# Designs tried in a protein design chat: VH-VL binders against q3z8e7. Part 13

Target 1, 156 residues: q3z8e7
Amino acid sequence: MVEKIPMTASGYKKLEDELSTLKVKRIDVIEEMRLAAMDKDMRENAPYHAAKEQRGQIEGRIKEIEHELKYADVSEYTDTNTSKVNMGSTVKLRDPKNGECCTYTLVSPKEIEPLKGKISASSPIGKAVFNRNKGEQIEIEVPSGTLQYIIEDISF

## First folded at step 3 (VH-VL)

Design B5 (framework fv_ramucirumab)
Fold by ESMFold2-Fast, scan of step 3:
Structure B5 (fold): chain C 156 residues (1-156), chain A 120 residues (1-120), chain B 107 residues (1-107)
Amino acid sequence: as target 1 above (156 residues)
Amino acid sequence: EVQLVQSGGGLVKPGGSLRLSCAASGFTFSSYSMNWVRQAPGKGLEWVSSISSDSSYIYYADSVKGRFTISRDNAKNSLYLQMNSLRAEDTAVYYCARDYWDELGYFDYWGQGTMVTVSS
Amino acid sequence: DIQMTQSPSSVSASIGDRVTITCRASQDISSWLGWYQQKPGKAPKLLIYAASSLQSGVPSRFSGSGSGTYFTLTISSLQAEDFAVYFCQQAESFPYTFGGGTKVDIK
């Protein structure tokens, strides 16, 4: 067996949607290859080779997505209880001392985008908020010490 | 002179397997996509499978998907069709055919054909 | 799948006659259509590609026309060697599909 790839139900759906989109793009690129190849000099046709290269990139991504979907472990991240932080939850944190707020979404390893607030459950913030309730005060361990926040809101 | 020479046909019982071969000469085999097309006795042509010049893109007719496997060996200038779980309706002459170039979908040279008979 | 409908299924004609064969696609295939000739006991031979382009070595009496969903193959002056079955084939998308064939019998 191969190692499972944990992901949210939302992440799985997005990969299915991306796969569907890429399969449509593949059809269009094949048509572009054929149109280019109908030119008088087929063997040395630069537009044909450019389209073929684009098709290679699309096919590589399709294979990657198919592998991820085949080995996906969606059951690890069941639909959230709105009262608790879980995978796929969006959490609004407030610093009780200075009133500073920040928002984070817990996502699977393949979906991490820190600049968009998408973080791993294994990150310092992720570890501190996972399975906590709205209104709880949490401690986040960072290299410079411990930060305290209140879970102000939980949404999916 | 472009030539495609086929081998590997025969009589087999339902559920059996056969491997068809197509030996190419007279052109740069690795530059062309290759296809298998079949024809049941007294019937029309049915496209079976396609493989691109570098084996990156492979397609099958729904009737054979999951049972047949197309492959090529560019170093040996050879095309293959592995046929598993054969059914009576797979009885046909099987042709290997060269695409006009790479995935244009027109077949400018054909092998002589190989008869595959699936019967009890 | 794209269905290719060919007509007529058979035609009997005399040497020197003009023969026209029609092919209809169930959806738009632009000009991605080829025509093939098959003689008894032999593999098919490509006559026309891209709806109207004559394959090298094919006599000029053969011509193709059409685009979209309606296509024709014309033999301007039928010869004895033209006894054969003719097939159209769409190359627009996988799976590639063929018409049912038109048998041309020379009287």
Scores: ipSAE 0.013, ipTM 0.524, lowest interface PAE 8.3, mean pLDDT 85

Design B6 (framework fv_ramucirumab)
Fold by ESMFold2-Fast, scan of step 3:
Structure B6 (fold): chain C 156 residues (1-156), chain A 120 residues (1-120), chain B 107 residues (1-107)
Amino acid sequence: as target 1 above (156 residues)
Amino acid sequence: EVQLVQSGGGLVKPGGSLRLSCAASGFTFSSYSMNWVRQAPGKGLEWVSSISSSGSYIYYADSVKGRFTISRDNAKNSLYLQMNSLRAEDTAVYYCARERWEDFGYFDYWGQGTMVTVSS
Amino acid sequence: DIQMTQSPSSVSASIGDRVTITCRASQDIDSWLGWYQQKPGKAPKLLIYDASSLQSGVPSRFSGSGSGTYFTLTISSLQAEDFAVYFCQQGDSFPWTFGGGTKVDIK
């Protein structure tokens, strides 16, 4: 089983643009390899080894991007479902016991910044709030015990 | 549909010459690197020569260097192999093959093959 | 030159069998390996490129794996049209070199 990879429309376009750029760069690197391969001793040919390593890096990144684009789910970032927590949503949680509030934004893996409240949908908090509605009560298992919160607000 | 149609070949005596041709259709020939690969009767595949899309970069297997010449005519969508000073060891089916566009060194389409027999 | 060694040289199999063939490079070729199928009297056909990438139009029962010096081609459920000779090829450096071939024959 492979789950869909949530991303913004902007993120999807950036991956498409990066893929196009890498495919052009790949042509140049392959020609550099052809030129370098004319050297008699390829094992001692620094330009050949550099081009070969560069080609490997480009091919690896192309495969990664193609996989991400194949399994992309752009619709989870649309603003048409403001009543449910989705990727890109900012969620305000309120502790019903003491009134304390905390705010988290669900972001793609490359945008994660825990200290700024930007978290993965696969984190404990992310899993607990994902696809939940405003006003819903949730519980989150953390190392210090189980915490209960009410989803006070959902925004993009 | 991609097609590579080969011609030439035949029976020659040692020291003789032959020219193989490969006519391409169904793709932009001038954008692809082309190769010759041979196979001796009952044996495996041996890469013979490669030519880049522009014709600027040419490579040969050591066994044929100085005797064989690869060339292409992009205006005619044709690939050639000029074979001189032929030896009994050159007896094989010769295939023209297109390199995959996105990758260096993989052959995604092949001609039907041309038999070259060197005997005396 | 990079030497490519295939095993086995031949294998006898029945329709529906899982068939695996192995290719070993004399030096590290990263993932620059392709697999070809050749039927009697025909030109070779590219099945797999870059060790594990399936060529367009090739049935999904064919798969490739491996990196470095050790590579495997797998046919998950052998069909009548799969009886052929299979060759690996390194695309790492000139000269391009092929394995000796593995004949997949009817049991």
Scores: ipSAE 0.013, ipTM 0.525, lowest interface PAE 8.3, mean pLDDT 83

Design B7 (framework fv_nepuvibart)
Fold by ESMFold2-Fast, scan of step 3:
Structure B7 (fold): chain C 156 residues (1-156), chain A 121 residues (1-121), chain B 107 residues (1-107)
Amino acid sequence: as target 1 above (156 residues)
Amino acid sequence: QVQLVESGGGLVKPGGSLRLSCAASGFTFSDYYMSWIRQAPGKGLEWVSYISSSGSTIYYADSVKGRFTISRDNAKSSLYLQMNSLRAEDTAVYYCARWGYDYYDLEFDYWGQGTLVTVSS
Amino acid sequence: DIQMTQSPSSLSASVGDRVTITCQASQDISNYLNWYQQKPGKAPKLLIYDASNLQTGVPSRFSGSGSGTDFTFTISGLQPEDIATYYCQQYDNLPLTFGGGTKVEIK
């Protein structure tokens, strides 16, 4: 059985673009080798050997990419999905009732500074936003009641 | 599918002559440097000669210089080795091999099956 | 002439072993070295070119390394079909020269 290589659609396109670029570079290197070979002394032809070495690198990469493209298993996962909230993430929350924004950064227990918006993942806010996507509406339970926010932005 | 097929080997007496041929197929013969490499019974590989893709550049090992002549016919996709003044020490299997383009690769990437040359009384 | 010295001349190893062959050039040849495999009764086959590049269709258990005057050829996980004589060959200068060969046998 042939083994498939999982990749995204954007990953596949990047390999196709790289392959096209390498094929152009290969043409240039072939021409360099041809011009060098016109000296008719292959054994002592330093420019020829330098170009041959560069061609070897290009050819190796082309073969690698062609193999990856041939056995590619392009997943339905898209790169348009927003990054999820994780440790170290800075999350901008918007209150839909009054339009006010609050920014929080999820940090380890030793780095907690509530006045600077640095909170733990185990706090009420941290728990509500952890592993959530941009645009999701969340509910946060606090001693004073239940708060509703929209995750407006996620950054690192 | 690259293929190289040698012919012309046989038994010959010292001082005699033989002409080896190598028929190439499966690639553009005129783009490649070609070589003859030999191997004496139970011994290692010894490079004999090469010829450039156009036929303009030719080199020989000192052991065969002045006695052997390499040539090619690009229209027939054929390589030749004319061997004169043969000696017992020329006894070997002779391989033709593709060496490289004028612009590509200096390695023996494809070899023929070889043809045996025996020089003895 | 550039002299190519291979070590060892012969070796015996078990299936699955890591086998290393050394090739030494009498002068600096940069990376202008190829490795060939010759099975009994057959013509040689190119395995490695330009010291470390694997030829297409050759199993990944074969590898080469080195530059200058010292080169190594390795078989990682020796297989029964790897019984052969292996040759290094320099193309830095004429005449083209081969190492003496290393005969690999399985115990």
Scores: ipSAE 0.000, ipTM 0.467, lowest interface PAE 13.8, mean pLDDT 82

Design B8 (framework fv_nepuvibart)
Fold by ESMFold2-Fast, scan of step 3:
Structure B8 (fold): chain C 156 residues (1-156), chain A 121 residues (1-121), chain B 107 residues (1-107)
Amino acid sequence: as target 1 above (156 residues)
Amino acid sequence: QVQLVESGGGLVKPGGSLRLSCAASGFTFSDYYMSWIRQAPGKGLEWVSYISGSGSTIYYADSVKGRFTISRDNAKSSLYLQMNSLRAEDTAVYYCARWGYEGYDLYFDYWGQGTLVTVSS
Amino acid sequence: DIQMTQSPSSLSASVGDRVTITCQASQDISNYLNWYQQKPGKAPKLLIYAASNLETGVPSRFSGSGSGTDFTFTISGLQPEDIATYYCQQYEDLPYTFGGGTKVEIK
């Protein structure tokens, strides 16, 4: 089963632009493979194998992007109209047992940087906080069990 | 909505020159290999030349090599065929065709209406 | 160059008939063979690619088979709109070459 993938309008546009670029590269690589394959001896040569590998990488990325675009749920995450966690929201989470805080910003898949606190709405943390209000208690499932946090603050 | 429209054909004397154009619309022109294919009156199809999407890869049939030059202008979505030193046997309808593809498979999925080139004294 | 030989050069059949056209390559081309339809006064149209794959939007009465050097194109249940010249084309080696064509007419 596949769920919708939240993303910003800018994230969607970046995926469309990347797809267009990859389609151009795909045509050239496919023709390189075809020309290399015409010489039976060339099928065993490094140029043929290099083109084949590049074609595989391009096709894999195209399928990933097409999947993401097909299941995209596009939202403008700079929208400041709500008190709920949304795309672009920066959320401060507090562990009620020890008082430790951590901050995360919900971003589109292309902008994910976990070490800088930029996470996907489809991540375990993102999924738990998405569309929640300040003061709500959330549960995040991790391999060691369930973690509990309180949404201490929401900023946009 | 893919459309290819050829122009530039006409009557020319042996040894003369003509430049054919093909205007493309309805698709991202730079993504596709393009070919010129010709057909002499009452005869079959003969592949003439191809050019890659970037314009870097070009090939010619031996019958036109050294006399014809294929080129493209991706900003204008246009394909060209410069024909020099024309001979009576070059008399044909010239088609612009797009190369579709899947893996190793190549095929001409869209063709223009053709433009007639007549080389006669 | 790879020579493509089509047979017959022309044929006449009745509406509803099964029409078979053959194409023979002068050397092994695996399955790298396409079939095109050209109606009078019109540009060719792709019907089948890679020997047996039907192009999107093409009626299922058209089919192709074969590999290596011998290929067959079939129209099952010939329709009046199928009056045309049919061409095979190889893309195994450059230059890409076409068969001489088979003109299909109705009796």
Scores: ipSAE 0.000, ipTM 0.472, lowest interface PAE 12.4, mean pLDDT 83

Design B9 (framework fv_nepuvibart)
Fold by ESMFold2-Fast, scan of step 3:
Structure B9 (fold): chain C 156 residues (1-156), chain A 121 residues (1-121), chain B 107 residues (1-107)
Amino acid sequence: as target 1 above (156 residues)
Amino acid sequence: QVQLVESGGGLVKPGGSLRLSCAASGFTFSDYWMSWIRQAPGKGLEWVSYISGSGSTIYYADSVKGRFTISRDNAKSSLYLQMNSLRAEDTAVYYCARDFYGSEYDYFDYWGQGTLVTVSS
Amino acid sequence: DIQMTQSPSSLSASVGDRVTITCQASQDISNYLNWYQQKPGKAPKLLIYDASNLQTGVPSRFSGSGSGTDFTFTISGLQPEDIATYYCQQYDNLPWTFGGGTKVEIK
């Protein structure tokens, strides 16, 4: 009797991932509210009110996602390796010789943050992974030599 | 792969200052609480301070309150500890640690290699 | 502050032995306790969280039990690579506090 919400398997997975992220953020905000409430030196509780507003936004989105997941009508699909690396993609690379994994997100020039793994498509790594599929082996030419990686995962 | 790399340690005289840095990579830095934990030579672990993902919630151990300041720059995926009015008792290896704060659990799942701070005359 | 008392401070055992370390909290912390391993010259590594949950990738010979104020950490079948100092840590209330550590050596 309840109307179902049609969605793809990838859409369902995206909502699960967003829900997981929001639940972590909710814990942060609830703790921020708790600590702000304990601050004896506060003349006005501005940090508490700011955290309360943020919590409201997070709870609203969690409720929306939980509703969508509960009433989802999902197409089954167990293989997502047909997606290619594009701008905005997050790519997990694995060195096949030592097993080390690194994660990079391809971003526009103004959003580049190497320490956060946000790199340009025109960087050596970015050029090597762009338009590649999951499971492909890539070679990256850098001043110090040649690096080899396998594209272990691609997400948007 | 998650990596945390500390820097900024060194030798300083009592009353001096140092700023420690922790460079994070391999995860969404802004989604995690971060802690500084120290260990005096030959001694055990002592939690120093934590900061929330947004940077708005901060707590300090009583031993450092008023002298140390924790901060973060999410755009640079970096955590900092400004240490002022240093005492001999602050001599320790300082670790940067990622603080996983889930609804059921709270633990330090990744630690940096540590940076040594020595306070002596 | 919650005081964490760890015992023994050090022990020596043979390869294959069962090693037991105890941690006692000064007040009820439910099951909000973690165990870490620190090998000589290295940073600590999480082994057990929430008193009894084994961290992914950690060998099954390590286990934890207990709740409230009394907790136990066990290594069943000690291996040479287990030479380390082990720490308990409570996360029931701030400030987070660690036990004094137990140094495990092989005879």
Scores: ipSAE 0.000, ipTM 0.468, lowest interface PAE 14.2, mean pLDDT 82

Design C1 (framework fv_denrakibart)
Fold by ESMFold2-Fast, scan of step 3:
Structure C1 (fold): chain C 156 residues (1-156), chain A 121 residues (1-121), chain B 113 residues (1-113)
Amino acid sequence: as target 1 above (156 residues)
Amino acid sequence: EVQLVQSGAEVKKPGESLKISCKGSGYSFTRYWIGWVRQMPGKGLEWMGIIYPGDSDTRYSPSFQGQVTISADKSISTAYLQWSSLKASDTAMYYCARHLYWGSGSYFDYWGQGTLVTVSS
Amino acid sequence: DIVMTQSPDSLAVSLGERATINCKSSQSVLYSSNNKNYLAWYQQKPGQPPKLLIYWASTRESGVPDRFSGSGSGTDFTLTISSLQAEDVAVYYCQQYYSTPYTFGQGTKVEIK
């Protein structure tokens, strides 16, 4: 058994596209191995060994992607009228006491860019807003104490 | 669907010439080797040679070098096995088979139905 | 040339019983760089062309029943039919594709006892 791997729909699609590309490249490399093996002695064949190494790299990446896709937990975007925060959602938070407003987008681990407001669902902010509705008040535990925000808007 | 379809049975006299065929379909014909395998009546399998149709690179078993000619016409996806002068000892079933590019590439994944060649006076 | 020798020449086995066929090569068909054995097994039924069963000594071809298994490495190889079925009556051949000329064993005829 393995844990589910959270990812966005776009992240999943990118892995599918990469897998498709690698499978095509695998066909090419197998053909390169065949041509090399026919022209040279198998036991001392530099072109064959080079193609074999490339084949190994491709097979390793294919296995990695297949594992990620198999255990992917792809969150579907909810209808905006239901206003629930999900993976891929952009959420606008407002501090009710000082009026601060912050915007964050929940993304897969490979897409995280905190300075652009792209955060993990496993971050303190991400955990606090996940599966919450528009208008709900949330509390975020940080080292300096507890922060309070209202979910002002949810978009996709 | 991958298929190798061979020409029909032949009955010949010693000294006659013969050319039998093996037509590939359902795959890229020029990207796979075609091998020829002989099976004499009641005997086992003997590899004769192979050809790569894409460039007509041909390799023979030493036992068959100079005894037969292997060729291919990629425009019609067909490989050939030819004798200039048949002998009674050429009486056998002849198979064509496709082989892959794994290592030396010569496990045969698809086989033709065989062409029976009978040479008698 | 690499010489392939099978044993036994013929084998009579009762339905449902295990059949074991051995194949020996006169030199190793294991390529150390890829750790693969260049050995295949074929089944030939009367009036039919050979059919690929096993390649790389132990990999079953698609569509081949799992009662067929290949094992061994280097010079000594075995084809096992775990529970013989009536449809398995055939001659079985091993083949090396490590080097040219490619060579086959002499064949083992499997018959119902």
Scores: ipSAE 0.000, ipTM 0.463, lowest interface PAE 19.7, mean pLDDT 82

Design C10 (framework fv_denrakibart)
Fold by ESMFold2-Fast, scan of step 3:
Structure C10 (fold): chain C 156 residues (1-156), chain A 122 residues (1-122), chain B 113 residues (1-113)
Amino acid sequence: as target 1 above (156 residues)
Amino acid sequence: EVQLVQSGAEVKKPGESLKISCKGSGYSFTNYWIGWVRQMPGKGLEWMGIIYPDDSDTRYSPSFQGQVTISADKSISTAYLQWSSLKASDTAMYYCARRLYYGSGSFYFDYWGQGTLVTVSS
Amino acid sequence: DIVMTQSPDSLAVSLGERATINCKSSQSVLYSSNNKNYLAWYQQKPGQPPKLLIYWASTRESGVPDRFSGSGSGTDFTLTISSLQAEDVAVYYCQQYYSTPYTFGQGTKVEIK
């Protein structure tokens, strides 16, 4: 498991912005619940229960973001061309068995797009490559077994 | 992939206790209401109650209040329906169902478990 | 609290023909603040759990064929199947979700003639 959650400065800011937006929305939903409860005992009716569920979703996301921000390990590097895989790095992996290559970019949770190769450091691939050097052979544990790759290139 | 998986069929005698389960996966379990619906053989659907797993806020249909207990264990994403003393009239298919959420709210159920058949006979 | 009554209890319709099911609530299920009817329709085939077809009286659930449509407001609602297919043989239930206890109609069995 990762004790700290690696993320870019941009990713951190996006989480801060989302948190601010959710806190405002939370105020609105709490007020909606209060008004619904006063309007002919809405506690036993769908609008009140819906607002309660919406508040639960907002509180859950706020807790998740606050946890991520609390344990964030923000990459403040301005360097390009580092020798180790870090947040924001694009890693080219090669399967030594069949010669197939694939590229992944390590991004913050809010920036994850697996189909575009943007993955988290907590993913199986992310965990295996994080803080590794170019030329290292890594093993990735997945439900179907273990996969072997060579880190062919690291870029910004 | 949202799924509700219920425990297996039960055959019991009147007076016995029973606890059946509904395990949610593929979504934030604590933040959605889980409802229980009874269907007696050859009959229609009867809503029994709902629970909000995050705080265990539970609401019962008046006809089921005091007859069953609804609970949830959020650490394992599981909701429960429990009888302290079964009656022959409790013979039915029991479904759990999740409420689909939209901004204006609703208690219609879009994801249903496969059902647990409970047979109570002497 | 709110009693839901369907009609007819059963109907037989030829393939390709229209099937119409009615649902009446004992009290309005229209919420004036958002102008929505808290009314859903479900389909249940033998040996299967119910499946959501329509919510908000007229909104079709994703993946439900467009031959299914809902209409009505307040206390009177209708589910229409414009061109009945063999796979539509089932029992259909209306449900109000405006207030607890959430109540279902008694069901309408749809069969092929």
Scores: ipSAE 0.006, ipTM 0.492, lowest interface PAE 11.4, mean pLDDT 82

Design C11 (framework fv_denrakibart)
Fold by ESMFold2-Fast, scan of step 3:
Structure C11 (fold): chain C 156 residues (1-156), chain A 121 residues (1-121), chain B 113 residues (1-113)
Amino acid sequence: as target 1 above (156 residues)
Amino acid sequence: EVQLVQSGAEVKKPGESLKISCKGSGYSFTNYWIGWVRQMPGKGLEWMGIIYPGDSDTRYSPSFQGQVTISADKSISTAYLQWSSLKASDTAMYYCARHLYYGSGDYFDYWGQGTLVTVSS
Amino acid sequence: DIVMTQSPDSLAVSLGERATINCKSSQSVLYSSNNKNYLAWYQQKPGQPPKLLIYWASTRESGVPDRFSGSGSGTDFTLTISSLQAEDVAVYYCQQYYDTPYTFGQGTKVEIK
């Protein structure tokens, strides 16, 4: 039915900011298309075709963002429930940018299987989620940089 | 047509304050974000932060938060980068550059000519 | 932060020959919802600001010669100059705009052999 897209308040605001920017750009691109169409032979009109392509991209992104905002579940990530991630917890993380989920279980060193999502509390992901609550936004520090996720669900 | 024109080179001593500028023309200044990029001598490019001149919404790279202030005056289509107290390590070329989106990410389509800042004792 | 790594650091190519520059990101810059790679390429000549060449990994900026092309997806990207001209001597940078802070590769210097 109606799909929920879990999201932090910060993530929601970023999408709103992007949407407002895209709507302004759409006005500019439509005007660029109109001016280019009047200026040159359509067959040789590279600026017109470039602007038309860009408009298509803008319209697609606007529709995508509007869908995400309409089905956003911001309340999922503001829950003040004191249930926390601990050893043995299974944590569902959501990337606020693309909406993709990944699941990890905190296990003892003997049970570590990264490809099956079984990780150490001392791993970058484990350190970031340990003792955190459902709905918190976390930063995962890895050798290549920092990743952002939201704790969508905690199960035991 | 579209231009970003930056202020001239600066030679300063450690501890001095400085404010450099980037003036946009040939487009609607309030409809585009202005980013600042640092290039230390002989090094690559580092994104510092960005401002939306229409409402002065400002975002910083974590590495530059608290080290510089980015501001804008939309009445004169100018963005600014400011230091309260310069360090020798601030010696670099500073570029302003334009882009349209923030949340979804965007590329820099037009760049200023750069402002060389030299800080030495 | 997303780390961008280019290879090689420098490249010497004869006039008219192909130049290939690689760029790797520490995590994917492909946004699955729109199937776009948030990657750009810039050219910087001595004493000049960077100039946009390619955006969305493979889209050539208006006015950029067709000898410049971008390819790749996800974490592995390539800038190709099919027939190097004298005016192409420059440092080339890749940049991701998938996430903030926006990050650049360390640059690849292209010189005439």
Scores: ipSAE 0.000, ipTM 0.477, lowest interface PAE 15.0, mean pLDDT 82

Design C12 (framework fv_denrakibart)
Fold by ESMFold2-Fast, scan of step 3:
Structure C12 (fold): chain C 156 residues (1-156), chain A 121 residues (1-121), chain B 113 residues (1-113)
Amino acid sequence: as target 1 above (156 residues)
Amino acid sequence: EVQLVQSGAEVKKPGESLKISCKGSGYSFTSYWIGWVRQMPGKGLEWMGIIYPGDSDTRYSPSFQGQVTISADKSISTAYLQWSSLKASDTAMYYCARHLWYGSGSYFDYWGQGTLVTVSS
Amino acid sequence: DIVMTQSPDSLAVSLGERATINCKSSQSVLYSSNNKNYLAWYQQKPGQPPKLLIYWASTRESGVPDRFSGSGSGTDFTLTISSLQAEDVAVYYCQQYYSTPYTFGQGTKVEIK
């Protein structure tokens, strides 16, 4: 069994672009390490050690992106005619008890911003709405209990 | 010798656009981040954002996101700070400064001389 | 955001005497993996840009006189000038670079008494 990471075609390309950028930065950091290593006393060479640590961070991020790209489950969404919540969908939820509403957009991991309503398909809300139709009533399990909403609108 | 040379003082009216510059010399321009720091008259230092000239990766302080644009032209080793519409509250000294690396290297080892921006009607 | 608070706001010290400036962070700036404190100190003289004095809490920048020293760890940091000289009259700022946004203390003005 292999874990799949849902993402849009746009999100996939952003990760590819970030990977390409990091590989270029890696070259520059290696060159900076080489220049810094010209100092005779390596023990007190702060620029060298800082650059070496930056290389470690860059390589860690490259490994993370390569993992995300390898297990990506890419879907495309370009039409405005949709009957189901998918990656890239903006979903309007209404609480049937008090009439309050909130909107969420399902985005790729790179673009998650909860305060702006951009959430992952793996979040409690994301899991509850994914692949659901307009007009369905859903239950969202959160640490504080269970929330009930109606999917009032789906847009792209 | 490492130097950061900034453009000269500016006097502008509210609503005008402005672009100030910071030119690096004496080092590999694309290997260091360039940051912008604001100092309002008689006040302390505020970090605005940084750019990595090698790929134009730009990061802003939340307080300045959307208020200014930071850019760089690596072909002439110059970074820029730009306003589309100035306001009187933008009156300040603006410094550029470099740092080696995001994270452990994000202390500013060399600073430009500063660009004084005065916005008045 | 990590808030940096300096004390005192101003300090008057006689020539040749010790000056001590404190800086407190609202959360730890010590990175456990490398055991480094992501804390820098800057000196700003009137009409001049800031100048880096200390980084990693205690490492003195090249060319900085040895009368300047930094100490502390985690959330509490100190800049010490062991024997104040006339040219040390300036505003001093601490800065954390542990996380973005990078933040500075409000500054401590050092004057001759």
Scores: ipSAE 0.000, ipTM 0.470, lowest interface PAE 18.7, mean pLDDT 83

